VHH binders against Integrator complex subunit 15 (IntS15). Designs and how they scored, part 29

Target 1, 373 residues: Integrator complex subunit 15 (IntS15), of Drosophila melanogaster (Fruit fly) (q9vpf9)
Amino acid sequence: MSMSIDSNKLLLRKGDMKLDNYPTCAVEALTRLETLIASRNKQNMVMQIISEFIFLERTPKDGDVRKSQALPISQMNLFQEFQLIIALIEYFSRPGRDATRNAIFLSLFGSHLTPQRSKLLSRLISTAVSGSVAPLLSSAGTWMQQVGCKTPLSLEVAQNIVSDFISYSRKTPEQLKQLPMVGPHFAANFMVAVADLYLNEQRSPTLNPPPDALLDTITEWMMENPTLCQASQQPLVLPAGAIAMPFTTPLAGLLRWVVLAPLVSNRSAYSNLHLSLLRALQQLVSSGESTALPSQDLMQIVKSLQSYCARLAESKTDPQADAAYQKCMERFAQAVQIALSSNCITNQIQLLCLLESLPPHKLMKIVIEAHKK
Below, E stands for the ipSAE of ESMFold2; O stands for the ipSAE of ESMFold2 at other seeds; V2 stands for 0.75 times the mean of E and O plus 0.25 times the DockQ between their complexes.

## First folded at step 10 (VHH; framework vhh_nb_b201)

Design h5 (from g1 with A33Y; at its last look DockQ between E and O 0.55; V2 from the best seeds 0.00; counts 0 for: pae O 2.9 > 2)
Fold by ESMFold2 at other seeds, look of step 10:
Structure h5 (fold): chain B 373 residues (1-373), chain A 121 residues (1-121)
Amino acid sequence: as target 1 above (373 residues)
Amino acid sequence: QVQLQESGGGLVQAGGSLRLSCAASGRTFSSYYMGWYRQAPGKEREFVALITSGGSTYYADSVKGRFTISRDNAKNTVYLQMNSLKPEDTAVYYCAATPGYLLYSEHFDYWGQGTQVTVSS
């Protein structure tokens, strides 16, 4: 009743799919793969065609050795890389079904990538941001959620956007400022990723604040786009029967920024961001198994505060007299109270016990007592 | 060409915990999506949990909140931490792997031999 994988393979090897005809062979491959891309039994064939005709890769051959190279080897030159980026921008800009476009993007950039594909992906996404290419950014948002917003690849993409639009510019470009309007799902997932890069002692031994321009941009996004965090919660559009990976909210990582910021910064943008996050928390509807604000992420904040308090003890400083610690705890207590009232936290008992391990704070003590079972 | 070997099964009382391991050999483990399935006596094999190559996780409703899947790409190993075990969790647990870009509950390319988990009531 359906086409066999061998018939589709034969059809694709006929025509203009020749390496000397680049980028035409890549464009032809993309078009011909549209009927195959969602097939459960044809994923290996699709990936082989993509490797050979789109990324111009070869697999190292096994000799007498028990193993060979782990990843395919790219044979693209720099001009072909540029041609591919342009061809992909054009392809993803075409009218088409979202599920097909998303499956194609995942087939190109899903799972673990070669260094060459990772570089191409980052350049492609930066180009799409600069060009405000909404359909591509929509597929990139789906991709980032499906592979995981905090994975090394997603963090690399986020870091490259910060580099391209923040670090190499005195003033944040308008295209980055408008990203929530053009690609809200990607913007939300970018916030998850970039929030993980800064003020996060799981990633760095020190509390490194975000660049000022990035903080200002994220704060403005949250203030001006009240539904942005809900964009992370939208269901993925994938081919029928495909498993959609769960969303990750940017709220937890951004709460870590605003709660820990008094330890390293006095910028007023953190106060504005904090207010926006409290409003977003108050508007949430969740279940007992919601991932909107997992207790594990809040426990990371506690660990950073414990580390800070240990340093205060070494200097014989009373945490209750430390203005920075008191401000951290005030912001944290406000967020925890609202999140508990909105039923947005899992494993609440374990979190409350851990919060009791911190030096006391007046508001936090009240919050803990009100919710202890 | 990926070989999968499960370990860590055994007998445990209800409410207890077990940690299953699945060692992978062959091609790059880090590019594979990994899953755990189980088959109770007289029942069909059912999905338990999966983890993408990038570390995103997905769980069956029956185990959500009690089981945790994780991976260590440096050791080519995937784990299933099973807490608050119930007698209905008794089954042979199988590790599975796929190099694909879309995930379907019925479509994994490689399977392990299975490890028995028995939960006493």
Scores: ipSAE 0.451, ipTM 0.742, lowest interface PAE 1.5, mean pLDDT 83
Fold by ESMFold2, look of step 11:
Structure h5 (fold): chain B 373 residues (1-373), chain A 121 residues (1-121)
Amino acid sequence: as target 1 above (373 residues)
Amino acid sequence: QVQLQESGGGLVQAGGSLRLSCAASGRTFSSYYMGWYRQAPGKEREFVALITSGGSTYYADSVKGRFTISRDNAKNTVYLQMNSLKPEDTAVYYCAATPGYLLYSEHFDYWGQGTQVTVSS
């Protein structure tokens, strides 16, 4: 008994689906896939049906071996893209099993994303935020965790949300403000992604602060939703046997914002965000090898402070006399102390040694001495 | 599609280390999830480690803390660093790739030819 995709069966299924009635054929394909979607042996068949009947993609012409390595070619016009977005919103709003919805979302957007699929995904998610479509946002949160919150795919989604709701909006919409209540897992993963886009020298040679409205929104989310950073730590709902990829909390990236912010900003919102982060760190429960603050992420903060101190040396300014550096170190020391006390840091000895390389700060020295043997 | 070729296997004494490499074809390597599997004589093939396109890793319990999977997208290569080797690690090691949307420890779409690792006591 073979469970592999048969070319004869694929040709028969294509002949049974009516491509001339879009988006009806996409809706029919989604319905037919529900019983197949979780099968580990039918994923290639599912992906081929999705490519041909949902995204209207075609392979390059036969007769050229090089064509077997080429990405599919989209045949969708802009009206069909809009029709598909509406159909997907309606599909994900239907009652049903979370594992099925999550598997469908992953089959649409989880691998081999063409540029056209990526653009459609971003538009779909922005539409779901505007409509407060909780089941779709739940699947999008699962998707971000499975593909990785800091990958180009997830960062593109995060950038588009910032564009749609922050950059090109006169006032932050209520639907974005309420996102933590509607889709807490997605909101947490969005914060991981957006935190990576700003005040991050891995992404830009300049420490670019987030837009003020985004900072205010994130700060209010954290203040009003104390458990938001823990939303990704709950087990994912996936088909039986499927691997749940490791979660990432937004704590490390947001800590980088509040620690580095004095170098580029005097916004008081960073003080409120810092307090919320300290509260979140105090509430965390460590589960062994993984914690909310991987030492590698904290070491990136040290690297940025070292670069700033090198620039101070070029202007012959003593870091002890630099108010911005002192404020960075005060916030950093407070967070490190609480995180160590809450057992939230991996590989802490390496981190403590690296912290000693920074120009001295009294509180940080006390923290290091208290935890180093 | 994709072609995979392993290298770096050999004979090593218990407690030693080896680094396996898997060269992959194609410019789409960076979008694939990559994994390592092994098959001892007379045993079923078993999962060892995987790495996502974004660099997240997942390990079988039997190798956690001893083995490290990594990837270099510029060189289209995935690696398995094997430390503290034991005789029970003796197997043919296969690299694997999947473009799939659900990850299972038992299922990848593309496979290499394998490289032998032998750990003597």
Scores: ipSAE 0.466, ipTM 0.729, lowest interface PAE 1.4, mean pLDDT 84
ESMFold2, look of step 10: ipSAE 0.376; ipTM 0.723
ESMFold2 (binder alone), look of step 10: mean pLDDT 84; pTM 0.863
ESMFold2 (binder alone), look of step 11: mean pLDDT 84; pTM 0.863
ESMFold2 at other seeds, look of step 11: ipSAE 0.241; ipTM 0.671

Design h6 (from g1 with L103W; at its last look DockQ between E and O 0.64; V2 from the best seeds 0.00; counts 0 for: pae O 4.4 > 2)
Fold by ESMFold2 at other seeds, look of step 10:
Structure h6 (fold): chain B 373 residues (1-373), chain A 121 residues (1-121)
Amino acid sequence: as target 1 above (373 residues)
Amino acid sequence: QVQLQESGGGLVQAGGSLRLSCAASGRTFSSYAMGWYRQAPGKEREFVALITSGGSTYYADSVKGRFTISRDNAKNTVYLQMNSLKPEDTAVYYCAATPGYLWYSEHFDYWGQGTQVTVSS
């Protein structure tokens, strides 16, 4: 008689995780996943356990639904969704290794999110911001870096935070104001994401400014936290042998805000933010390990200014006489001068050539001439 | 289940270029991180490049600046553009896939059959 046994698979099926005891089965699943993730070769089993026991999903079968593309089907009710959020906050608040918490967070919310998982992720992070849950926010910061701060996943999270704490609140909550102190890596990555959402013609056909309260909050963050832009430069804490994705600084995206702002706003907060960004640029250590302003991000600013000047030409307005354009160029020239002097720009020759294509500005001309030798 | 099929390998002279393709069949290609590995004769399989479901890329130090990984989710295809090829790049190149953002340099969940790349002097 021939008996084959898969002891790990059999133990998982022989009543050791009971679906009828939610959310307890999700908590037990998380605990068991810690050892499976450490094995490094069971990612498919990890994803099955997460789907079945944590998110209560089932895979569509041949006869279940008419399909063009098969996605897991959520069977959670609204109360179970709330229970899961509370259980996850408790789980991530427990004592334990940072690498383990980060690995679990990435396994839960990695590369493929159903609409239900995306909604849960946004609610979870907003709840963690409201509760100042530092360990969870640390894992969320690592998650944003691993998936990429400007990807649709990260941008959705950033937009939901803006909605929850800025758009639907008459004043900015203290917990959001203190986010750089509680979760500095998450705050820095959030700034990268939200900077991409506003004053960015690659994301929207118009230059849409950030909400006033968001601008004020980020300006205060930068003024009160002079090392915040460097928070993403810390090594990611991941299991041994795991691939860590590179960081992104928020400086370039925020510079785009302050340079383009005169086209849409006269708020004084942009002047304060501009000064903070100039000081951050001057304080950067120009070593071979960090680059604050990739030239491609700066070229995006030039493209937006070119588009604006083209519209001025259609209305027969001289850019030299346009006060908004002149203010944009003054701010841009100041930032470019500091970045060039601090060796913070990659591929600067290409940038300088593109800057010459813009209608002339007195300070920018001096900056270009000083560095094009 | 995901099935992966590489193509585009062959013989090329040092300094030349080659473009590898990996066609994926099965479910949810857009949700998978995709990677390339290689194995030279007598050596262990080594990581070459990775592209996440969101499009972020990561490269082994030995190929950084010379190789470019990209993906086309509409065609369920991953590409590896290989420039400035060296004889040391000679290997069987494997396409690989995994469903998450937690991965390790030594393994993915799904593997292709491999395609031979030979770089002559």
Scores: ipSAE 0.240, ipTM 0.667, lowest interface PAE 4.4, mean pLDDT 83
Fold by ESMFold2, look of step 10:
Structure h6 (fold): chain B 373 residues (1-373), chain A 121 residues (1-121)
Amino acid sequence: as target 1 above (373 residues)
Amino acid sequence: QVQLQESGGGLVQAGGSLRLSCAASGRTFSSYAMGWYRQAPGKEREFVALITSGGSTYYADSVKGRFTISRDNAKNTVYLQMNSLKPEDTAVYYCAATPGYLWYSEHFDYWGQGTQVTVSS
């Protein structure tokens, strides 16, 4: 578009100010933002237009908010929130460039999130999953990578999907089962996020297993979609010159699930998931991926096993005789063997020292001895 | 409206460590992405590290594994922990902030005055 900066801003403010013009003013704002985003130095104006015309927010005044919460105040009612969700679904379903969709999605949800915007985002993404809205889910996948899959915002989205499609659903909907085919990048990033929520002592003092239906769904995803863990390795499609945040695979988090699961669960699905994870790790190694398993994530698994062994000592149980511990170590050794043989673990020496601190396990001892270099 | 002031630069031997601090003024600190950039004499300014408002971090390849960016929103401060320093790390280090959703080296809204880091053998 060949319109000037001042003309675009003026048109949006004058033409779109009426309350009964919603959601039309939001749709018009989205269209005008496409031009403004191409001008990198207009991000403050883009943020103001989004706040005023899309989210219907006002600038906080001293009497309205606490000093540490200087975020805009939403004036949007529940009906307008619903209208915005529908308008965004329609907007992202239009034919268009991926870089443009991703830039718009990031402009809406990449920074300056109020609690109200965060809740709306979660509802928007769940609606897009239900509707199999591939272009929106593709932008949501890019968004998760850019803000970070394990940040509070991404975890809120992941929790909302678990709530909507697992916890309060009797049968796993077909739309969730199809998610890896519809939005593979989003599905991979969702797995990173949800893996962080369960069987993770950094998030909770208790090793809480995932819901059975979630475990079954993720296991089926991994079995049916052998390249899913590689979906995030594709370069992000962003406007030229933009900084792309690094990708993350779900392998480390899901490995923590299958290794620690015998401590809290007897579900056989973890055996199927473990096999799928070994296959996925093997594929990433053969493709030359060298950062598949960050050593810090593996060290967290060791710490959880150490804590369990300390509890066994209190009950005077020998870890070598404990069936749960032996199963944890068998799974762990198999994964570590593949990862170490390819040198795809950061801080390998530190990890080997920590692994030696665990009560002995036959296969793990062989793995450690083979890789003392 | 944010004002940035770096500190913690100085002279250090190769292999040593330094911690840079960037104090920010204003109540909007927690909503901004924060970054560190550096400029060696006769060279273009280059990206070093970024931390998003949500806490995600990104590093230039030349410093990955050696430098760590962090933020303390209660103190309105961003840090850059620099370990295993090399002579090629010698530069003026700048703190930067942007309210933006797409992060570019040439379009951060706010910049500090910079702090000199010199790494000798």
Scores: ipSAE 0.370, ipTM 0.732, lowest interface PAE 2.9, mean pLDDT 84
ESMFold2 (binder alone), look of step 10: mean pLDDT 85; pTM 0.866

## First folded at step 11 (VHH; framework vhh_nb_b201)

Design i1 (from h4 with G100Y; at its last look DockQ between E and O 0.71; V2 from the best seeds 0.00; counts 0 for: pae E 3.4 > 2)
Fold by ESMFold2, look of step 11:
Structure i1 (fold): chain B 373 residues (1-373), chain A 121 residues (1-121)
Amino acid sequence: as target 1 above (373 residues)
Amino acid sequence: QVQLQESGGGLVQAGGSLRLSCAASGRTFSSYAMGWYRQAPGKEREFVALIYSGGSTYYADSVKGRFTISRDNAKNTVYLQMNSLKPEDTAVYYCAATPYYLVYSEHFDYWGQGTQVTVSS
């Protein structure tokens, strides 16, 4: 018989843990979080434990937390940040249930992140890429899909990987080249994120191409891993009863790159990427139940082409005489033909009407006529 | 710590539309996942729709294509646009909030009082 309260609650009281035992207190906290997360009703306690004992954060002094919207104050030094990264890599590398690891990762990084937590997350993932730490990358892939691949949280991670492995690297590291083999779900979700960062007028006022080394890396990934885009279609592994966010295929965003690329680049890598995307789309369609190209994503491509044609009109240039526009339309028509032939585009009639609004292109006219009859 | 207040419920005929609102008192909802649930008489509460702080959405199969969840962070308000209503949509609709990205269909940290939606056959 016992009249004691929950032992996890008692053991994790503010005064029961010693910060001088870092990173030991973080490792102990991670173990105790597994128990607390299983209880489901202790999420506020989970958040407090993560803040105080894992990230070493303190509540601002001059206010009641109820009345303050100020962010917690980080008290970690650089050595403690390194110690935490190593502890997290070890924790996620241990054999265990995928659902538990994914729940812990989401608890650490899924809420409103302070700038320090976001920086640490990016360093953690970059370290996991460099070390080919498959279980951590699997959890990061699940995290990216759950929070949304195109959200600020995910885009910051993607930007930091580009920075670490592309912008500040003389040679693309083998570990980045191997990422589709080590963490295919993460690699697919990373492609969704970086595709949103470049050649995207909804994200940036200019049509900015990806760095050449990033383009080459993604092109090689697609050429060497024909089923990579399907890795994001797998069901998320989360605890029973959890609401899983839908996947997003990288196909649509990468198609935007290859279709719009002639407007800003002559690099031959885009031709190779385009061929790989057509093969991936055809394979997806021929396999039966498949992810479609949403008409909304295709509409964005049309809008960018319309904007380009408006600039051609201002400069008195005929789109039919513009080699870049013709190349964009050739690539676009080829992809649309494959998608339409299988009815894998949502709202096909609206799309066809929108395509007719563009200056005429020979192949696209054939595609439209074949599917309006 | 936060209080949620639903509004916009009422009586509509089948095939009609209704827009529910949920306003927050207290802390802002910019970092919260927001959801809608409903409970018909004699039934358990069921999930309807979810919108994460970043805008990603998820819908129950029974409402997909007919209902749209959205949020306005400047007004600390989440909306549920309900189109093509059916008598089986009759229920008390509850707004819910959680700061976590691991969300269970039966567990949210904060709940509203509920607003009645009645759809005549």
Scores: ipSAE 0.257, ipTM 0.674, lowest interface PAE 3.4, mean pLDDT 83
Fold by ESMFold2 at other seeds, look of step 11:
Structure i1 (fold): chain B 373 residues (1-373), chain A 121 residues (1-121)
Amino acid sequence: as target 1 above (373 residues)
Amino acid sequence: QVQLQESGGGLVQAGGSLRLSCAASGRTFSSYAMGWYRQAPGKEREFVALIYSGGSTYYADSVKGRFTISRDNAKNTVYLQMNSLKPEDTAVYYCAATPYYLVYSEHFDYWGQGTQVTVSS
């Protein structure tokens, strides 16, 4: 005659997880994930709950041409996407849950990331920057380090921040200017990512300078926050036993900007940025612990200078008489001198060989001689 | 759901080099974190190296600077380049996979059969 109390409880839970209960089912799923994520053997259940109840995805099956290679299909409408962003901001604003907060963030965005989840992640982070939501930005910084700052996922986030706060703004918003104080780890990782996007021949055939407002913002960050490049060196807060990926500082990428900038720009901000980078390198020397400049990144600078010198040869211009080349080499020599003296460079023999292949520069010759013999 | 098959093990002199391969079949390889573990006779299995789906890497202290993990997503294969080998590197080497970014050294979801590496003298 009557329906089981257990059946009624199950029906209520299914109703709470349905579309008409959005975003309530996502909020309830987040709470359930906190318990499940502590259990290392529940990862497949965690991913199913995230896909079905947080991102409202279905598994493709009948009408799809690409079997087993198909990504989950989003069924979210625009209003539900907005509701999810608000719910995630509220969830990640809660203080005092750093390891759990980071574990949840990584479970949401660390693997099986569909294009729709990537778009939501970028919107979430931009919203957190605008709102100065420090706990969420801390989780985003941890996320960037774990997935890698130069990977497509991290570069998409960096590109969207440039778009949202630089490209469509006449004045750089105060919240972006304050980012190093609100989320220093995220700001440092953002600098790694955005440095990779500009003045980088691995990304573009042409040396494209950063937008002026972005350059000014990063220069101000470095001048006002002397230890910002070290922000990622603090231990990550992850659940006990989890593997923490190594940090990367932005020094190599920003050095590439200031060394190559004379080839494409006369902006004086690069001189200020260069001085800030030299100070940051000197501070790493005094701390006595890090290899901040991978030789691969420095070799890319040499390759770009070689390409420029080849173009000078085509125009019959002596590199030693070219003001832009001389300025590039002066900045490069100053940084290399500090880095070699501090053992901040790996595989320095390969770098020294490539540096010798460049047209002569007075200071660089002195630096090479000091470290070859 | 995914099968892992190691190859490339063998006997090598101390100071030598060896490259291990791990072929994956089944699900999308490119979304998985891949790792290498080793187990010497009478010892516990120990972590060697990890590569995330995005390409970032992590190494045990005992192999850092000597071993390099890499992946080829077109071939669904992960590699372990082992240089400057020492007798203490002698072990059965196992390939492992997980779809998650919260990776613990004691837990992976899929394992290969193992390949023997022996470093003499």
Scores: ipSAE 0.375, ipTM 0.748, lowest interface PAE 2.8, mean pLDDT 84
ESMFold2 (binder alone), look of step 11: mean pLDDT 84; pTM 0.862

